# Designs tried in a protein design chat: VHH binders against q9y6x5. Part 203

Target 1, 379 residues: q9y6x5
Amino acid sequence: LPPKLLLVSFDGFRADYLKNYEFPHLQNFIKEGVLVEHVKNVFITKTFPNHYSIVTGLYEESHGIVANSMYDAVTKKHFSDSNDKDPFWWNEAVPIWVTNQLQENRSSAAAMWPGTDVPIHDTISSYFMNYNSSVSFEERLNNITMWLNNSNPPVTFATLYWEEPDASGHKYGPEDKENMSRVLKKIDDLIGDLVQRLKMLGLWENLNVIITSDHGMTQCSQDRLINLDSCIDHSYYTLIDLSPVAAILPKINRTEVYNKLKNCSPHMNVYLKEDIPNRFYYQHNDRIQPIILVADEGWTIVLNESSQKLGDHGYDNSLPSMHPFLAAHGPAFHKGYKHSTINIVDIYPMMCHILGLKPHPNNGTFGHTKCLLVDQWCI

## First folded at step 10 (VHH)

Design uc25 (framework vhh_8dlx_2)
Fold by ESMFold2-Fast, scan of step 10:
Structure uc25 (fold): chain B 379 residues (1-379), chain A 121 residues (1-121)
Amino acid sequence: as target 1 above (379 residues)
Amino acid sequence: EVQLVESGGGVVQPGRSLRLSCAASGFTFSRYAMHWVRQAPGKGLEWIGNIYTSGSTYYNPSLKSLVTISRDDSTNTLYLQMNSLRAEDTAIYYCARDYWGEARTSFFDYWGKGTLVTVSS
């Protein structure tokens, strides 16, 4: 009886890819569903922060996953993709799968969405896969569809995460049309496989499916490097995160570190924590370090060496290159509707509405997504 | 320039232990987290674990707790200790340097060429 929703993320899927490459399977999905052409993500435009914003509806300063690399000076804990299973880091918010399991007698299922293999507020996704990058999309899809059909209590919220095109975007850069065309065609084929599997299992017509991403990708170059070691000796600070947003924890007076950094490069902005622009909503959390460096689009901060990354993300969230898209299909969504822009934090209250859940306080605005939904008026 | 060189591989009998080394040069080793990754014949890359600059370690939860990663910053050397080796541990073993602030992409900016471990009678 309750509505069902499958949320799919293709990491690093820049919105502009839809204009520059052919996606026959994704276009067929959109013809009978909705497309949001640009999703304005949260700052910083990184994987863990934005994936957690999608499922909480919160800015990073509010949900606590403020970067892919974090440090808590009080507890002396360090966070990265290799130790992301400590609940301490995730407990500042309540993701939708936890709300789904606690408000009603329902189950959640997860194929590797960030945070789903972690008990958050003593609640872990009912069915989940521990993160393992070597597990194929096919195996993730097989598990999700099995759980959607064979669960008690019923699975009403499911997530599916895939690492591409982010990995190839870093390796080749988004301007490598030959390599990116090949990568994006494979993703489109995976979307075709997803739709076909759901149709074969009788799920397609009654399941709401959202396909989205956490961020985009921009071209980098060895001609656009900022050598941090030319600005300041490493003995004066502890480096918590490097590029394109550097998180600096001073070992000496903060003002002295700031003065050594503030005029080092015309291609980065240096902020004391309290001076970080309000529009970033990146200030009110103890995991945000006392000094933050923000590189200009396409510039890489390095430690006295070259960079082999040809593409990167993490830059200013106002940049179109950092924006993903959102496509959706199912009984909750209009057919053949295109919308220009929403905020990534708006996805959470929309998903709560579709599932009949009471959302936790959040930074999203339900009104921004009303025109996508058949049971809502645009005004 | 930046270089990573794995050593210590070879043919080893089931149930034995083996320690692999990775010698790093061309960068300040103590400022980077380091990873071990393997590739078995006909399979994809499998992440084994990593060690942070603090010395804290994290391991692939899909593997059993029969591996230990350590580092010696004074000699710029990364280690992988493996115990109770099985036939399915046959693989090329790579060390890789972490790129700051990346997640889930499996992008490491520098890899070694690998060392082959064959677990066979």
Scores: ipSAE 0.466, ipTM 0.721, lowest interface PAE 1.8, mean pLDDT 91

Design uc26 (framework vhh_8dlx_2)
Fold by ESMFold2-Fast, scan of step 10:
Structure uc26 (fold): chain B 379 residues (1-379), chain A 121 residues (1-121)
Amino acid sequence: as target 1 above (379 residues)
Amino acid sequence: EVQLVESGGGVVQPGRSLRLSCAASGFTFSRYAMHWVRQAPGKGLEWIGNIYSSGSTYYNPSLKSLVTISRDDSTNTLYLQMNSLRAEDTAIYYCARDYWGEARTSFFDYWGKGTLVTVSS
């Protein structure tokens, strides 16, 4: 049968949750597959940017989804979760489902992965669900497995997205062991349901399954707030994104705005766009604003009010708290192999290899994932 | 405390127009994007549209010709103008504040309690 791959994301699944909580179903999955303990995500460590990096192999400055809230200075368009279906925002890259459909007359299926309900370069996932947070994991799984078994041309690439543990991570914070234990147990049960469903449908032995996430989570506090209104009057700039990376569009001279901000808080770094550290790969895109503020881990930028968040992400991608993990099982993967670290952009060329697709130019390195694969020499 | 209070709902006949209002308090209204969302009986949430602090508006393509969103920052009020109302527009209409930089789990950090619009003759 042609190679098939199901890519599953649990939003906000911090890598070290695996060592601090019990995951019997996930550990059974890993025992007969592979585990990458840390995935170094791209900056900024937010949902839409990192989900798009996974499926394009590109840094945010290259694929154009540079934040969950963004502004394009050339076209004067705004982007947020509520209007994410405009193809304009997604057209700076070619995600793997588009490549899958165009190279070999194959089908793709999607249960709510960011971008899959949008026509990108005039191509939308062959089977997809419009985003709706109220749709259960079971309904998403039912649709994906139906499409994997009952499609012509065959579905060879499928995606499945789930909002937890991100929602609970924000609400309770990752240090709330009682609430996080409850949430993570429910996720482990969903992984058990996934494996059981694939086994019952005869898909398990011939399907490659990747379980991963876009970012981690760090603890926030009302004791760690940066009041932006104490730094600069709101009349001097337009605010495009707030926390923990503030995107500032000056209404006056850029240097004057920068000078008002640069020494305002010891817990925030202020960058002119051209001075953003090269290691972030976050500079060469019109959607990156002239001034970027980066809060220190666990600090929240606010507008003269308290924050509702007890946990957050978006921080420096060198922070282990921002890292997700990757687990995989299937005919392409070794059994019982543990790997320390890969870059999130490395997932795309690995998936292209598994599916027999020619990858578009990307920032990933196939060599970083060779040890995971049975058809590769690990040297 | 942040508070959003919708008003202007009620029973209207098909083909008529209706304007809903949302009164905001407890934050600097002019700095936030604001959204309208509705929920028909027995159905899920449907996004209607939003308006950014700049005044730029974006609409659900299926509703774009039927609705207009506007704001008055001097009175901290958000508006939804609906034209050519049909039975399928019967829903609870919610005002919501955009949450900076969140997606999929926290895209609206504050919601109103909603106002019921019933289109019936």
Scores: ipSAE 0.417, ipTM 0.684, lowest interface PAE 1.9, mean pLDDT 92

Design uc27 (framework vhh_8dlx_2)
Fold by ESMFold2-Fast, scan of step 10:
Order: C-alpha cells, then sequence, then structure tokens
Structure uc27 (fold): chain B 379 residues (1-379), chain A 121 residues (1-121)
C-alpha cells in the first residue's frame, strides 16, 4: 500500500487573501492539517515557471521554463500558451510524475497541471487530460478520483489545476473586494466539494492532499504604465516577453540597446543578463534573453497603448503580494500546525519524501518543510 | 484604436480551397504573434494556429495538413489558407492578437468580429 498524494493548484491565490476573506471549507481543512502562510516563489513570478518549479524543485534557470513566452536562439523555437506541447521546452528537468512512474510499479494522474500533457524524457503522465480551459472543476475532480481508485499499477501521485482566482485577479484586480469576495467564496466551495468527494469515495483518511498556488497578484492601473516605445525604437530589438518582465533580444550592439533603456523610467530596472541580481537565480539558461527589464510592483510595460489588466504578477519574488500559501492534510502531516514561510522549491523534496521517491538533484531544502511532517523531528 | 477585420468568408463547395484575410490597424502589427481561431455552430472555440513575428508557424495537429498561416507585415495583414474544405469546416473564423506572456488565464487581447465560412454543395 504505497503512500498517495494529490497536489492541487488554484492559480494566482495570493497568500493574504486568507486573512482578508472568509474560507470556512479551507479553514476546516487547515484545522486538521497544516498551513504555510507564505510560499516564496521563484523569479519570474509567472504561471508556467512556478508550476514547473513546484514539481521539479528547481529554479527557472535550471528547469528551463523561464517565462510563459520564450525564445531559444540556438534552435529558433518560440514558446507560448498556444504551443506548449513541444517536449523540447520541458526536457531540462524531470518532474515528480516522471520520477514516480520510473521508480517501482507506480502510476501518475493529471488534470491539467502545466507539463502533464507533454511527454518529458519520453514519459507522459499515466493518466492525463489535454489542457482545455472549458472543462469544469467537477469533471477534473471526477477524473482524478476515478484514477486514484481504479488504476493498476496504482496512482500514487495526482495533480489538479484550476485557473481561478488568477483570471479574476487580472480582470478586477486584487483590491476589488466585491468581485474578489465572490470569486474566492466559489473557490472555497470547490475545496468543500473536493473534501466531500474524497470522503464519499473512502479516500480522505489515507490520501495526502496539498493545496497551493504558483503566485499572488498585485493591483495595476492606467496611471502606472511604462511605454517601452518612448525608450527605444522597435527596429533595434526583438521583443520576446513584455510585462512586467520584458525580454529583449537586440538586433544591434547589446550595449547600445542597454544604454537606450537604462534610464528610461524610474519604475523599471534594466539588466544585462550577467548583471541580473544573484538572488533571482535567473541567469544561467539560453532562454533568458541578453537584456531583461523588471518593472516595479504595480507598473505595466506597454507598447504605446493602454493596458487592460487591473491585476498582474511576474514581479520581484521578494514581494509579499507575489506569494502564495500552502495548506496540507493527510497521514503524512501534523494536525493544526501553522508555519510561517517556505520556498516554493522546497515542495518537491517534501513530496518525494512523502511518496518514498529518491529526488533528483534540486534547489529545495528538505529541512525547511520537516516540521510539517509527522515522521520528522523539528529542530 | 486597435482593430482586426476578417474578410474572405462565404459559401464554398466541399473539396475547394479558400483564403481568409485579417486587416490589422492601430498597433505595430509586426511585433505581435497572431492567431486564427474558429467556432462551429453549437461548438466551442477551436484554435487553428499562430504565426510569430519571425515567421515561425505552429498549428493544431488535427488541422496542420489542411491549413497554412502567413503574414504580410508591410500591409498589416494576416492570412489563413484552407485546403480540401469539408462540411465540418463550417464555422465563424476569427483572427486574434496574442496576449504577451500570460498563460492559462490569457485571452487574446483583441479579436476581430469574425467571418462566416459555410461549406455546402
Amino acid sequence: as target 1 above (379 residues)
Amino acid sequence: EVQLVESGGGVVQPGRSLRLSCAASGFTFSRYAMHWVRQAPGKGLEWIGNIYPSGSTYYNPSLKSLVTISRDDSTNTLYLQMNSLRAEDTAIYYCARDYWGEARTSFFDYWGKGTLVTVSS
């Protein structure tokens, strides 16, 4: 009877939402489990990079998903949400579902976690759903629970991804209390449905469940725009990614492009690749472009037009607004324990420990999460 | 004002070819990846493919052998060439501008109003 783990992500769930809104179902989950109040994610604080860091324990420069929009100058390939199925982009790391399937006789199941519908190192999740945003949370949950109960070899690692509250965070901004209250109440109801379904199917007492997210959200405004076209003519560079971290591929001398950009806005930092702050761990990958622009919190980089976003993420990972939380329940976890902070890369070695897997080399530190676990001594 | 205007739709016999155009204005067209998306009656949206500023194209695997996407940055025009049209290709066809650097919750930030293609004999 191997241990089982379900990893659930609600995209864009900012940590302090827990303090500003009511979550009766999530609070009941936490009461009999553990809560990590802040998870320090990796830079850049975007969906694909951080989801892949959770399941690999690696910084973006190490796992190769360095942005949601990427260009590889060696192969001349482009990456975006619309064409994310090429294994080339995902092959610089080994995600936990691949390791789970390659050790002992085990299966993995996935409802739309980024990367799970792609063969990585010639291994795809044993059961998976191709990404489709129109598929309901209930259908994703029904498939996951069916696979957890009815698989041979047994499903020991399962993932479930949901797009909210990120979509609404972008549309309304995190400071819109009325709209965000409605969205977050609906998410809490989905958590209630999840727990009820697991109890009904006899899975709840023996399944480890982690609920987390990839990043937070900060308020943006039409009054906080950086017009890149005011800094430099577009003929001098190719734009790979725009906001709040712009990825610049120069068409002329790199130093000349840098000099045109470096003092353009007091609300944007301009870095040559080798000068990117070491604390970001965002330098050692060919997919990181020669010049990176980093906007200050709440500022949006635009191309001579307005922005439709009232909320955004991607900013400096030291910002509390960019941090998600982690809640967990199950036989591996203490009951009623609250922890302040872990790094998002620490989740991977913790999950490997719970599943009895040997982790691939990673940037996480198991010691940071051991206080959450019943079989460990906290020092 | 950003505008995308599709044209070239109409009634086409099965097995024939058709080229759709999308005229872009109000932004620097050459800097954006562009997409074609369709919606058949009573069905959801189906992504057809995209084209990057570099000219690199990516297609829905189900449609790759039947469609070609191209662009003319000098005229700010996006094209969709469709070959061997079938009744199931009957749909409203939309061009859309890529939304920089978002994933999973990203919509195309601007869409045309669509052009109807009806495949009928």
Scores: ipSAE 0.612, ipTM 0.815, lowest interface PAE 1.6, mean pLDDT 93

Design uc28 (framework vhh_8dlx_2)
Fold by ESMFold2-Fast, scan of step 10:
Structure uc28 (fold): chain B 379 residues (1-379), chain A 121 residues (1-121)
Amino acid sequence: as target 1 above (379 residues)
Amino acid sequence: EVQLVESGGGVVQPGRSLRLSCAASGFTFSRYAMHWVRQAPGKGLEWIGNIYHTGSTYYNPSLKSLVTISRDDSTNTLYLQMNSLRAEDTAIYYCARDYWGEARTSFFDYWGKGTLVTVSS
């Protein structure tokens, strides 16, 4: 039987939540599997960029989804959550479901992972659901398990995406123990439902399951605002993205805009594109704007108004608050093994190895994930 | 305070056209993408389309032939032009402000109260 993999994402699941809240179902999953305590995501630490990095093994400058809000000045095209279906935005990389379908004549299945409802290099996931936030976790799970059992060619790669705890993290902030406890218990119960469903259907023993996330969450405050309008008049630039990473397209001389911004706030770094720190791997793509502003952790960039966000992400990827975790179970994985850290780009070559696929050139290092796998030596 | 106020709804006969307006205040309107969304009785929210601060427009493919979205930044007003109205266009129509850099969990940061359009003879 060919190896099978189910990749599950709970959006905005900060790694540190595992130590501060109880997860009985996730703990049982980990007991007979592996846990990576911190996954160092890519910059910027946002939903679309990091979800695409997980399935391509590439930094954002290489895969082209460099933010949740993007603009291409040549074509005058905008990218956002409301208009994310143009293949133009996704075609700079080959995600794993495309590789899976093209190398071995296998099928892929997708319940709402970003990009899976878009034809990429003229290839769309064999089975997929168009994105709709109103569809329950149970309905997504029912479709995925149906496709895993009833497909020809067989579904060997499946993805499942869920919006929480990100929505609640934004609304309440990660320091709201009462509300976050309620949300995280609900997620743990969904993990319990997932495992129970797979066991009931006879899939559990032969399926590799990865549970991960794209980023964490940090507490924001009305006491930590950076008013961009106090720095520069809006007539001097076009705003492409705002907070906590602002993407600035100058309407006048770039140096003049930079000089107006560079000393505006002690809680914001201002970069000309070529001066963006190399460690971010956030420079070599035309979708990255000429000037990038990066707010310090917990600071929100605003346009002369208050912010309703009590939690946010997008900050420096070296911050532990921005890190998700990775847990996995199945025939490819050791049992009861705990690992400290991997890079989010390392997940792609690991998944290719499990599925027997040749990875496209990528920024991940297979050696970083060897200790998780039963067929590899940890050296 | 950010405020969005829709107007122009009412009872209209099938086959006719109607233009809805959304008056924005409390923020620099010209800097935000703006959306139109509707909700028919007993149904979920249906995204109609949006217009970016750059003027670029995007539409729900199911509605593209029937609607046009425009904006007047000098009067802080968003418009929805609807043509060839049918009974199934009966809904509460909302304007909404785009949520900068957010995806998948927060669609809009501010909404109007809505304006009712009833298509009936």
Scores: ipSAE 0.717, ipTM 0.872, lowest interface PAE 1.4, mean pLDDT 93

Design uc29 (framework vhh_8dlx_2)
Fold by ESMFold2-Fast, scan of step 10:
Structure uc29 (fold): chain B 379 residues (1-379), chain A 121 residues (1-121)
Amino acid sequence: as target 1 above (379 residues)
Amino acid sequence: EVQLVESGGGVVQPGRSLRLSCAASGFTFSRYAMHWVRQAPGKGLEWIGNIYHEGSTYYNPSLKSLVTISRDDSTNTLYLQMNSLRAEDTAIYYCARDYWGEARTSFFDYWGKGTLVTVSS
């Protein structure tokens, strides 16, 4: 029978949380599996971009989900989380569930991973739940395990998404140890429930499980604000995204807008699109705006007002605070192995290998994940 | 200081219509997407819909035929028009300011205190 894989995401799970809090259930999972301490995500370090990079192995400029709020200059379309079901936005890449269904006569199942309730290249996940934040982790888990056991063709790739600790990270900030301790304990308990459910259903020994996240979280403050309206009047541009990466579409000459912005704050960098650092791989897509503002870690760009954000993400992907982790367990993985770092785009070719799928061309390097896998020579 | 103040709630008979208002101050209202959210007694939050700065609207599919969201940027006011009200629409109605560039979060940075709508004869 073909290998099976369950990919689980806890949104906004900063890698450093593993060092600062106790996770008894996650530690038991890791003891008989593998841990990658840091996953270097793609820029910008936001939910939709990084979730799509995990399942495509592509940088944002290549897969087309370049932010949670986007404007496409060629088609004049706007994107947000409220209208994310237009296939146009997702069709610049082929996610792994589509490849799984098309190459192998196998099914995919999804509990709310971004993109799974959208037909992409005319293919939607075989089993899926429409996004609804009110649906409990238990209900998502129940559906995924039911589909893993009771499907024809068999489900070989399944995804499960959970919104915490991201929502609490924004509300309390990652430095609020009291509130974050409570939130992270609940997540650890959910991991315990996941493992227990898989064991009770006879899935645990033959299922590969990856637990990861899309980004981290950094502390923000009312003392670290950049007022965009002090730099430039709003009549000169259309704002496509604000903070911590502002996406600026000029209504006047681009050079004039750039000159008004370029020296406004010592705590943000202002880039013409062609001057965006090559290391970001954030340049070659029509959805990337002509001027991008990048705030320094912990600084919030505002429109002549205060911000209630105590935590945020979207910052430079070289910052350790922006990095998630990856833990995995199952027949494909070594037991008790710890690895320092991989790139988030490396997850896709590793998952294709585990499932026996031929990956689409991608930005990942399979060699970076070889030491995690029992069937590979570690170089 | 950012403030959102809902008004227009009260007791309304089943089958009637009601328009709620949300008065915004302390920020440039026209540059933010705005949301309506409700909470029925003993239940969780239910998202009703939102309106973007350019005027496009998106609704909870279960409510789309029953509600209309609009905005007046000249008066910094958000509106919720509700038609064919039923007892199940009894709830506290909140307006909330969108959180720029966030996806898949229930966190909105500013909320009003809410206005109570009671559907009863």
Scores: ipSAE 0.540, ipTM 0.792, lowest interface PAE 1.9, mean pLDDT 92

Design uc3 (framework vhh_8dlx_2)
Fold by ESMFold2-Fast, scan of step 10:
Structure uc3 (fold): chain B 379 residues (1-379), chain A 121 residues (1-121)
Amino acid sequence: as target 1 above (379 residues)
Amino acid sequence: EVQLVESGGGVVQPGRSLRLSCAASGFTFSRYNMHWVRQAPGKGLEWIGNIYHSGSTYYNPSLKSLVTISRDDSTNTLYLQMNSLRAEDTAIYYCARDYWGEARTSFFDYWGKGTLVTVSS
C-alpha cells in the first residue's frame, strides 16, 4: 500500500505560543513524533504566499502568489485575497497534489487549503471543498477521513486548513493572554479530536500527519501607525496592497513617487523593486510592484485613519514573531525528536520523499529535514 | 469617523427579490473592498460575498446564483441584490469593510449595525 500523508494548517500559529500556553494534546502528539521549533517562512509572511510555498517548495517570486492582493502588469489582471479561482495566478508552479495525481496515478483530497479548489495545469484535487469559512473543523475532518478511505485510485495526499488562530490573532493581538488562551485551548482540543478520529478509524499508526502553519503574529497598536496619505497624494499611484507591505504602482514617474515616500516615516523601508533585499527572494516576478514599502514590526500603514487591527503579519521573515512551527507523527518520522529550524520551502521536498514522488525543481534542501525521518541518516 | 449603515431590510414573501443598501462615510470608499455577511437566528456568521475596489465580485459558492453585489462609488453605496428568497434567508445582514492584505480570515475592521430580513409567508 502506498504511504499516506495528511498536511494540516492552523493559520497564524506563532511558534512561541507553544512556550507561553499549554497544549496537552499537541504535546502528546509531539512526544510520539517530531517538532521543528521554528519554520522560517518566505517573504511576504502572508497566508496565500506561504501556503503555496509549503506545497511547491518555491519562493514567492518563483511560484507567483506574491501577496494576498496582486496585480500583474503584463496581463493587467487583478487578484483578490482568497476568492480568485483564475488558474492564471496559480500556474507558475506545480503543487504537490498535482504531482501526486499525475506521477503516481493517485488521488488527492483537500479541505480548503489555498489553491486546492482551482484547476492548476488542468488538474484539480480529486476530492475538495470549495472555500467557505462557515464550515466547521469537524465537517472538514469528517470529509478528509472519509476520502482517505477511497481506493480508486487511493487518496495518498490530503490537506486540511483551519482559519484560527489567525482571525483571533488579528482581533485581539497575540499579547491578549485571556482571549488567546481561550482560542489556543480550543485549537488544542481540535488537535485532540483529529488524533482521536484517526485512532478510531485505525489510521493513526499508518498515516503520516504534519501539523504546521504559514506564519506567526505580532502585536499592533493605535500608537504605531504610518499614514500613507501624509507621505503622498493618492492621485499619484494605484495601491495594490497596503499593510504591513504596501505595493505601489505609480501613475506618474516612478522616481518622483519614490522620492516622496523614501524618508516619510522612520518606521518603514521604501524599496524600488531592484533594491529589495536579496535575502527576501522577492524581486523576480511581474506581480511584484515597482515600489514596495515594508513596515517595521508592529507598525500599520493606514490611509488617513485609525486601525482596529490589534495583531498582524506580513513583516520581515527574519522576525521570530513571524515564524510558525512544524510537528509531525507517523511511520516516516522519528519519535520524540526536536529540531531547531528549517525553511518553509524545505517541507515540499520532504513530503515528496515520504510519498515517493519526484519533486519539481524547488528552493528547498532535503538535507535540512533528514533528521526528522526514520529512513534517512541524520548528517 | 468610519460608518457603515445598512438599509432595505424588512418582511418579504418567499420567492420574492430584495435589494439591500449600505451607505459608507468617513473614508475614501472607492479605495476599499467591501463584503456582505449574514447571521441567521441561532447560527454563526455566513459570508455572502465581496466586491473589490476594481468592481470584481466573488461569492460564496452556495449563494452565487441567488445574489448579486454591486457598488456606486459616486454615492459611496454598496448593494446586495437577493433573488428567490427562502425562509432560510431570514437573517441580519451586515456590510463590512475589508482590511487590506488579509486572506481566509473573518476579520473586518468596520461593520455596520445590520439590517434584519425576515422571509415569511
Scores: ipSAE 0.508, ipTM 0.768, lowest interface PAE 1.8, mean pLDDT 91

